# Ledger of designs, part 100: VH-VL binders against q9vpl3

Target 1, 224 residues: q9vpl3
Amino acid sequence: RGKINIQRPKAPHYERARVVAVTQPKYPELPKAKSCFKTRAERTQQQQENPYNEIIAREVRNWLDHSRLVAFFHLSSITADDIFRVRVQLHKQNLHLKSYGSKIIEQAVKNTRYEAIVPLFHSNHCIVFSPDPEKTAALLRIVRRVPQMVLLGGIVEETMLSRNQLVAYAQMPGLHAVQAQLVQTLSQAPGHLIQQLQAHQNSFVQVLDVHAKNQMNEETPKST

## First folded at step 3 (VH-VL)

Design r2 (framework fv_ontamalimab)
Fold by ESMFold2-Fast, scan of step 3:
Structure r2 (fold): chain C 224 residues (1-224), chain A 121 residues (1-121), chain B 112 residues (1-112)
Amino acid sequence: as target 1 above (224 residues)
Amino acid sequence: QVQLVQSGAEVKKPGASVKVSCKASGYTFTSYDINWVRQAPGQGLEWMGWISPYNGETNYAQKVQGRVTMTADTSTSTAYMDLRSLRSDDTAVYYCARDDSLYSTFYFDYWGQGTTVTVSS
Amino acid sequence: DIVMTQTPLSLSVTPGQPASISCKSSQSLLHTDGETYLYWYLQKPGQPPQLLIYEVSSRFSGVPDRFSGSGSGTDFTLKISRVEAEDVGIYYCMQSTQFPLTFGQGTKVEIK
């Protein structure tokens, strides 16, 4: 049991419980049948900016900010028992399965570098967070036995990746192994391996970004 | 550079056990699963099971369930298959094969050279 | 268990002529994720099997373009556009859509 084990976002549970408690107390007496006239813009603004949604959106932003690995999944119909078993398996690997409504996700990523992910969440979805990007392989191994979870893509070290590129990333050596290879290459043939790794990574990231954007937009080339 | 090297041929009596090894090199051992496939003389391929070196998870074919144990030693990058209560119909070449499919696929991209196990009285 | 059936069981081909091998599964190999997990392997005499085609139609690294895979659902085909001497051996299809993983019985390809 670790005290400050793994970069775990502070749980917003107390803040949510406090908001619920504040909501539960008897509100001030309101005049019966007295209508307050508001402009259409004011009314729609009030309906869209639910304070409860902002609290949960803040929780999502906290997970995104403190996680070096974020994976997005489409979630087909699954029993509570089955998803619980998956959550337990993931938790053993410091992988945290979370489900949030599309509106909350949009609110969480609005005006951030991650705003482009919003279209991925227009259907049933779930997200897996981890502070450790080396857990990508563990994540994919666990979910390959869960056909109800279909990998859409993810974010690794703040870089958006498509499904295929996240799978490719999972097959790469760990950070320590890559660093060891770089040190060895610098001794034997300076620049060669580093140049190839940078070229592959740049091409990989560009392809991933294009595929992620195409998947998010769900656009196919127009036939002419 | 990816290589799977298996232990040498074994001759066993019925009722004995055999432990076949498969040493991996040229890749991150914990990033790929190891499958075991056997081939009786003049016969086709039969899947025995798989092991994940990452977490020790296994899945065995029903035909050998209860007689087989698959293990992996991450410090030596070696997978093992222990088959007990040997019968004459266990005579086969046993292959280990790397599973380069982290997401819902099992393509065996690299295979060991095979270990011949002969069970005879 | 999914049963994989190959036809023909043996095939003799004149060098340079095409060859075709069929693989049929007892149930659909379409996984719930939309992919079809069907593979083709070649076992040359005295050697372990080697991967030729993965996920129905994708050629593995180093596999000549004269090899092609096609099919969907329960019916799959491996085609060799021009059979060469190095192609002799036994060809196996395999599915990984469901456990246990199962192989076809094999198709022996020989040169006339």
Scores: ipSAE 0.005, ipTM 0.444, lowest interface PAE 11.4, mean pLDDT 75

Design r20 (framework fv_ontamalimab)
Fold by ESMFold2-Fast, scan of step 3:
Structure r20 (fold): chain C 224 residues (1-224), chain A 121 residues (1-121), chain B 112 residues (1-112)
Amino acid sequence: as target 1 above (224 residues)
Amino acid sequence: QVQLVQSGAEVKKPGASVKVSCKASGYTFTEYDINWVRQAPGQGLEWMGWISPYNGETNYAQKVQGRVTMTADTSTSTAYMDLRSLRSDDTAVYYCARDQGLYSTFYFDYWGQGTTVTVSS
Amino acid sequence: DIVMTQTPLSLSVTPGQPASISCKSSQSLLHTDGETYLYWYLQKPGQPPQLLIYEVSSRFSGVPDRFSGSGSGTDFTLKISRVEAEDVGIYYCMQSTQFPLTFGQGTKVEIK
């Protein structure tokens, strides 16, 4: 139509939206591995952390339960202002960017079919949730302009997909039956898919390590 | 059937501007980005930029930054490339191309037939 | 900008014989996500370019299996196992690892 509509996007579920809006969790800065600087107050806060973590874990479970699209990203250094702009752009497409600690993710997926994903979150990460799997293409077009977000894979209609499988899903024509069949066809044994997602994460780290080593070597002084 | 149809040839004087159109059909216009690529006589391909018809977002090549504006009209499924302050070295065939690519990919899967722009005094 | 250099600039091939085109980049095309974004296009006489190969080695829909792509880092190759009359034209490599998108200077393939 006309210029981009500025109307605020609505959350996928009223009750969940209300909980998210009023309980907007400030990401816990605890726990920190600072034994020599750890204060008594910090230890007391850690002891009180368990109830707070369970509340946030329930929020994560609600996102997983009510989202038909979940995408996992490795997150490189990015400014608060830049990530905020990305979050706003995603929100306009009913895509919700969230960041949670590995302990909270582990607690949220413990005793669920998603428990196998925990190893993916041991490094810097973020997750995008949406109730609308047709927004996968929109998601990928938005993040292609954000080099700090590296796609690892995702979950579509409760089926875990690697990065390449998620891209293939997004390129499918708008026939829902065909898309559902593709998702079923792309399904693999859980261990094998997790290995693929972990391999992509390891490959990215390996690329960064090689690049860093090459830069260090290039920084050596001229011999002549 | 996917088709991109471009406007006809243009002859312009140095300092003038030209606006090339690219009308899309056979697909949902807002689902694919449009790239512009030019080719000077006897030369290779040069990328000029892209536009997303969905949200109007653009990215221009440095060489034409400040002189080019890319727009899209979703009601007519037409993309436009407006190039200002024309110089003789802007003489080229200008192509629009559909970008099927997602994430870090750029698949220029369908191209327009090209629009010849000649800049001469 | 990443500079793409193709060799040879032109080649004449007897029908049914193989052809090979090289594409070299001034820096690695390996993206931070672990993928390599290198593409091959063919521009037939009087026509716009058409996509042949995407992401180094994947054939685009409808592209004959006589076309194959390979390579990594900075060195890439397009091979045609048996050149046919309809394969005449100018071949271009393109990278999308870094903006701006850049093309090689082109390789002209002709039939003897």
Scores: ipSAE 0.137, ipTM 0.561, lowest interface PAE 3.7, mean pLDDT 79

Design r21 (framework fv_ontamalimab)
Fold by ESMFold2-Fast, scan of step 3:
Structure r21 (fold): chain C 224 residues (1-224), chain A 121 residues (1-121), chain B 112 residues (1-112)
Amino acid sequence: as target 1 above (224 residues)
Amino acid sequence: QVQLVQSGAEVKKPGASVKVSCKASGYTFTSYEINWVRQAPGQGLEWMGWISPYNGETNYAQKVQGRVTMTADTSTSTAYMDLRSLRSDDTAVYYCARDQGLYSTFYFDYWGQGTTVTVSS
Amino acid sequence: DIVMTQTPLSLSVTPGQPASISCKSSQSLLHTDGETYLYWYLQKPGQPPQLLIYEVSSRFSGVPDRFSGSGSGTDFTLKISRVEAEDVGIYYCMQSTQFPLTFGQGTKVEIK
């Protein structure tokens, strides 16, 4: 039911809409009718990206542009104290552990050569950045002690590497051998590398499920 | 180039303690973990534990837990194994060995020459 | 603890002839990461052990190609295609799939 709004009058447009069934047609030009469809301006405004996401995405792009080593990890449940200890160990080696939301990663790598990596970040993840690719061995040694962080792959000197290729890179003695492996990686289609990285992630999830079940069934340590 | 040089032979009485040293050279000491392995006369190899010279983290075999302490001095590139409350069955050659493995593996690429520890009454 | 069992315990070989050593584990050495952490070491008389094979089948730097490792799960083999005098010693398998790290009891290889 209708009632009079004492505090504010109804807009003229609202009243016109309610009583639009007029017996007498108007002779002067009719004002533009309100559409049930959103205007182009309204649609554009609603589709406008969150400006904070763009600021963080620029931060991510800056890290990618200035890092010669980028490593991607699946991250299982870990305490704040444990992750803090890992950050301290990594920071001492000029390795910077960062976590960003999947939407921000997607926004950061959109229209770049790295756009294909987005599917890797649909699960819990973290990324380690460094300006020094020689720190790859130090990185792997530190994360070996952190079972909650599982290496998926990375980028070295702007070249995408699988988990096994990144481990091999860390063990290589010279630039010649590394360059040869990077050239081999560059010959692969981006889809093949992504499939390899995704396969490692999926295999790890399956392995974790088996490991968790085995751990639950493990006998209590016995005194002899 | 890579070398691990251990301290000399020790003869101890039951109940005493022994401290074996392992001096590393030819590589960055903090980049590799050091493992300790012993070998009783005429018997096989037994793992005792490892230490990371990078952060001092240790992991000891259950059979020696509570009796062993492993330390590392980065200024001298030397790892130490201190074994307490010695028994006759602790008589063995004690080796230090460098861990070459990265990520999720452990294997020993270079070993010290060994330190003979004899526990006799 | 994972128990490592080697066979034979001793082996006498004519120079230039092949030798084969078996290593069996009490449970699978397949780690949760998909790798198998099985290693072979040689201890020559009066010397510390030296690494021959890592991760089942990979030869360590400087190890002659006459040495080869194979196997999976619980059953592993070290083969020497042509035994030489310098190959005399005690061979040990080791696992690092689970702590504590454990070794086989050793296989003594001698020249006839």
Scores: ipSAE 0.024, ipTM 0.504, lowest interface PAE 5.1, mean pLDDT 78

Design r22 (framework fv_ontamalimab)
Fold by ESMFold2-Fast, scan of step 3:
Structure r22 (fold): chain C 224 residues (1-224), chain A 121 residues (1-121), chain B 112 residues (1-112)
Amino acid sequence: as target 1 above (224 residues)
Amino acid sequence: QVQLVQSGAEVKKPGASVKVSCKASGYTFDSYDINWVRQAPGQGLEWMGWISPYNGETNYAQKVQGRVTMTADTSTSTAYMDLRSLRSDDTAVYYCARDQGLYSTFYFDYWGQGTTVTVSS
Amino acid sequence: DIVMTQTPLSLSVTPGQPASISCKSSQSLLHTDGETYLYWYLQKPGQPPQLLIYEVSSRFSGVPDRFSGSGSGTDFTLKISRVEAEDVGIYYCMQSTQFPLTFGQGTKVEIK
């Protein structure tokens, strides 16, 4: 029906998220039955949680399938007001900042080409989605001034990119950039790419350790 | 294609203010930040600050903090640097430079031609 | 503030001969994201500075292949394999790892 942009399929996520929210049981009553094994209450909670987790996992898969740009970030401690300001700036550029638990992400990408991203989400994280890959430059301009968000990598046109490749993509103009990135990434196996992404995380941890030690050493002798 | 055109030379007395303009063309103005860098006669380059035309965000060097204001007018694709309480050591060529830096990089790919500001009694 | 120190402060080079400029920082330029934000600029006589090298070793668009950058941590080098007349000017290194952004003092390159 109607005026459907075939170049950019409708993102049903907004409607689905709302439906999931209203269909979620709001005030569940849990029976407190005792057992020498697992309690009835514990079993009831587990079964109640499983259907919701699966629904959210499908929602994540829908975001991945309908977004031509996905960027992954490590997220350090940030106030609710600060992250809200960032979210507003991103939303103005059709960039959608989301955070999901690692188990939900793992469930969402299980048996898909994106399974390799799971290790990125074992620490504090957030993801930015957009149907428009031309917004990669706008995304990087906004987040470069948010030191609590550290770019790990992303997906552009269903192609997984390292941080450096994503930055390079943002600097290239138009159709030529899309073709160049696709050609470059076609030469990489998922295992190789995850090693690059994990290397960034490992380098990040090592850099943080060195940086923190250097700052402490400089501050200590400067006590005069 | 990308071009930054600055306003003409200024001669000011100590205590006066100067406002230098930088008109951008050949690119989407709000997609790049503008930095201001000065160069005193016979000396090196000194960073003064930057402004993001996208959201009006600014960051100023401590040496000029409290005396400088950077603004941008997206309708005219023009950035401005207003420096107040001028001293003789503010005599310099002032450059605007486009910041192509993405993800915490901040490097200047295109520069204006420079505006000479002379502060003399 | 990070202090950038260039050596030598001046070079006089015969055309076609190589030139090398060193840039040292008072502390590591390795950013927490794993990148090193070191840049090289050339200011030709009577002109504004122009970008030569970004992020230690990447040539900017239109920069001849005779220019190369290298280094890590606190020690960086700009090399010109064959100096030409149009390469005359003052070369500056810059860091953007930490605010404020700081430049080296400059190295004057002139032709004999």
Scores: ipSAE 0.086, ipTM 0.550, lowest interface PAE 4.5, mean pLDDT 79

Design r23 (framework fv_ontamalimab)
Fold by ESMFold2-Fast, scan of step 3:
Structure r23 (fold): chain C 224 residues (1-224), chain A 121 residues (1-121), chain B 112 residues (1-112)
Amino acid sequence: as target 1 above (224 residues)
Amino acid sequence: QVQLVQSGAEVKKPGASVKVSCKASGYTFTSYDINWVRQAPGQGLEWMGWIDPYNGETNYAQKVQGRVTMTADTSTSTAYMDLRSLRSDDTAVYYCARDQGLYSTFYFDYWGQGTTVTVSS
Amino acid sequence: DIVMTQTPLSLSVTPGQPASISCKSSQSLLHTDGETYLYWYLQKPGQPPQLLIYEVSSRFSGVPDRFSGSGSGTDFTLKISRVEAEDVGIYYCMQSTQFPLTFGQGTKVEIK
């Protein structure tokens, strides 16, 4: 049912198991190996199968699943030197600029709640990922100097935001950001039991305390 | 050449509605937001809200919330502000202004010429 | 809401002399991203406002070098080094650090 299903696999260390399976291909052993015939077409399809495309698509899904901030940009003609300088500036802020082919993006988001973003990638594009949604302001400040990158929108805490909503998020007080996170969590939570609501209230208070403390630490420079 | 051209002056009775247009040219209409700002006679500037022409998203000032609707027609590159239940204190010059704040800025770099709305009985 | 207060409300200046307008905010305009979102606009008689200065001190395209902006936190200043006849009008400061966007009450500049 989309990204929420992908983000919550039951198997412990599921991601590591998948990585091992991909990086070390398993060759199934059949009891009658020489009596099992593969057609030329089947062998050709297997030889033409590009496991790297699936690995790259899985990499994109991993970025989407583990990033609390994802920003989408239209990318106009830009030199390799210019884009490299932008990547360096973004990386210093734990912001990761990636460019993937539209077909790989389509494969990555197919059957996920984010399949709706596919039309954004029919033209030249790039994506910025970060585990830290508080870096949205830093992202917008950096890309301000790059007219070739036009902000289209993004995903913050699994919520799809327009360009203006993403800009507003960057400007909102920390309390409002945490409230948005709670609303998103509640909208995806199953059930309507009073006990669940009380549990959410306790979780909300704890999240607010942690977020407020973290934001205060970041806003109070140690070298003033 | 960036231009914002607004519709002509309107005279309305209290309780009526007014719809002001703002036609954009000289740039990609969906790449910039349109803000609406009004100015009562002899008074200062008051922000009313903004619209994102790309997705139709709006944000209205609390004072006019519930009475205002902002829309955009991408086929004609025209933004609209519809204000309902007009009162005499809605008498003002209404401006549309382009917001170049694609990257965390909200300054109004180009303004329409203004539309005078007079509410009288 | 952030309240923007301008001083003076009006001033008369001899052509070629300097002028200074103050803008004070009810709370700091320093955003958590480190930027200060303060802007200056000029409204000439019978015309819409026009942008002069964005983000405290950056001069908008086509704005003469006699205009300069400065300040931080809650205290901001617009300076005109040599006032010309074309500079007559009402000057407004604006903030966008927090919604709703708010303007100062305006400063009328006249030649005398």
Scores: ipSAE 0.019, ipTM 0.447, lowest interface PAE 5.8, mean pLDDT 76

Design r24 (framework fv_ontamalimab)
Fold by ESMFold2-Fast, scan of step 3:
Structure r24 (fold): chain C 224 residues (1-224), chain A 121 residues (1-121), chain B 112 residues (1-112)
Amino acid sequence: as target 1 above (224 residues)
Amino acid sequence: QVQLVQSGAEVKKPGASVKVSCKASGYTFTSYDINWVRQAPGQGLEWMGWISPWNGETNYAQKVQGRVTMTADTSTSTAYMDLRSLRSDDTAVYYCARDQGLYSTFYFDYWGQGTTVTVSS
Amino acid sequence: DIVMTQTPLSLSVTPGQPASISCKSSQSLLHTDGETYLYWYLQKPGQPPQLLIYEVSSRFSGVPDRFSGSGSGTDFTLKISRVEAEDVGIYYCMQSTQFPLTFGQGTKVEIK
């Protein structure tokens, strides 16, 4: 009736044992302990460079490539219930709230035209994506009620905009006005826009630092 | 020209309700939010609440929470403020005012002429 | 709630003389985005309020340059370099840094 299975051409146990014996060090005790330490270190380094990060980085790049509106926010402490409510409101407007680690974002945008945004993500952050740039006004109206989310800036039609430029863009009445704004924005120096975005982030950090210092100054040691 | 035109004066008994209208013209109604501010006789300004005509979302001042409803009719470019269970201390001039409704900007660039609501027995 | 306190509550000014109004907030009006959301309104007799100054120091469209706003943190000032008859009314400061939106008590400016 014919052959049921085909055995893979694996080396016999004898041949495998022979190859291992030939390549094995002649000093069993010392090489074994040192080998174990080195393989553990290599495994730890391999875990830190997790291939899973590459998959997520590709996802981030796909969001950037397929979104005509991207907005960047600093995110302070917020409850799971509150962020869920924001996400629901945004989703109704075809706005997608995502959060990614700084390392993943850096990997996603490295060697791309968006590399300049990396410094924005050294603190807590979130990103909103949409295929529809007309939703910028809807985005800002929703986020207006979320004091934990502070607008840093964004990308509209592949053009980087500061916070104030994004707010101005949201007020534009139609497609022709949008095209005019994009032309004007494209004429600006990219370094200047990134400096403005970083300045807003630094201002927020300074406000938090002042508030923390004021709270520490309110603490008085017990008099004894 | 941007204009906000409000309904006429109302005299109501305690416990009644009043509905004030604010008709917008000269701009795209859904692009700007409408705030309601009242002023009791000889007193200062008191913020009542806010409505976004594009999505119908509202935010009411705590003092009137549970007694007020703000709505907007995009087909007539008209915002409404309905205040129920009226008390004598609700006697005031009620203003509607426009703001951009974008990000944290909440300044009132254009105001209605005001609607006097008198609550008396 | 942020409490807004204006001084003086009433001011009588000779025409052509300067006037100054102070507005103090119970908390800093510096928003986490680096902007300060303080506004000044004028309510002329029998009229609704009108915007004079937005975001501390920017004059609204059509507002004469004799009006100027300044300040930071919790202390703000509105100055009129030379008061004219049309400037009489009640001046209000407002903050929008935090909900609820709050106004000062108002400062009545009259001509002597």
Scores: ipSAE 0.172, ipTM 0.582, lowest interface PAE 3.2, mean pLDDT 79

Design r25 (framework fv_ontamalimab)
Fold by ESMFold2-Fast, scan of step 3:
Structure r25 (fold): chain C 224 residues (1-224), chain A 121 residues (1-121), chain B 112 residues (1-112)
Amino acid sequence: as target 1 above (224 residues)
Amino acid sequence: QVQLVQSGAEVKKPGASVKVSCKASGYTFTSYDINWVRQAPGQGLEWMGWISPYDSETNYAQKVQGRVTMTADTSTSTAYMDLRSLRSDDTAVYYCARDQGLYSTFYFDYWGQGTTVTVSS
Amino acid sequence: DIVMTQTPLSLSVTPGQPASISCKSSQSLLHTDGETYLYWYLQKPGQPPQLLIYEVSSRFSGVPDRFSGSGSGTDFTLKISRVEAEDVGIYYCMQSTQFPLTFGQGTKVEIK
């Protein structure tokens, strides 16, 4: 039993969850509960006291289980209109942009081979999911025009790839090249891969600082 | 197999407009962006802008901003560059080039043969 | 705008001898994602430019191994280990780290 059946790939969980959500009531209706405002208030309070973390973590696990392509991004400040336009462009290519809190990601990947990715999500982030790994090139072409989204790495066919490996994968012409890359990636120590992913994130932060200083000192005039 | 074929040479008077075409074949037209680069006689290369046939998004160089319009027709796999208010310094060979850039790279792997535009009286 | 400056502007090389072309940018070409987006193109007489090197040092498909790129920050070099007759033309560096995309002024390589 693999998580992915290539001959019969499963649709992204997002579509399934959306259909289920619209067809099922959010809460069971109990006649006695409806007759008492305090019981209704207790339901609302318990919902807040018992966070949605595990429910949303299950959603994330389903995305991971049903996606053959997962890409991780650092997300800088971006307007709601801009991110919406990006989401629409991605959706046309069966690429699904999602954002989840770091605790939810940690809960979702706990006790999996992907637990090591948790440090990537300690800053602002977003994730793109797709059931089709051949869409990696389309993803990169769309995202390169969104400077607020910086590629950190991803998972292809259950294999963790660094930023450069994911870009190289997108350029590969066939199955033999993919197999060679998967073997290479699978032989890497988990700590080494995480160091690469963290290094890219740290380099990005350093480059932003240098860029900001250059803009302030050389290209941007002092404004009072 | 990948090929970009441009329209023929044009001779225009100052103040006129020119529309250069670039017909793509051998690949999925909407999967790659088209850049326009010009080269004045005996001079170097100058980037003019790009268009994404996927969503018609464009980005133009400041030097030609307000005078240029780039469009793409997905039904004919053809990109167009329309340059208005022509000046003698617009005399150049205009190239279209496919953007093979993946994730912030913007490199041009295949180029059209070039279209000579001469602006004279 | 990032200004790209190439040296020399022209170079005459005896066949089989090495050639080196320098490209300097007015600002660092290091992108916010940690990569450096510098490219080299060759324009042979009467032809459109053709890609030789992408991202500083990666050789494009079909480009002979006698071509190599190197550099970082603002200073970049294209080297041809053994110049052949088919290598004559004008070489251009280009950056895509910031819009607008800008090219160097070109280096003409000729055979003596």
Scores: ipSAE 0.246, ipTM 0.593, lowest interface PAE 3.0, mean pLDDT 79

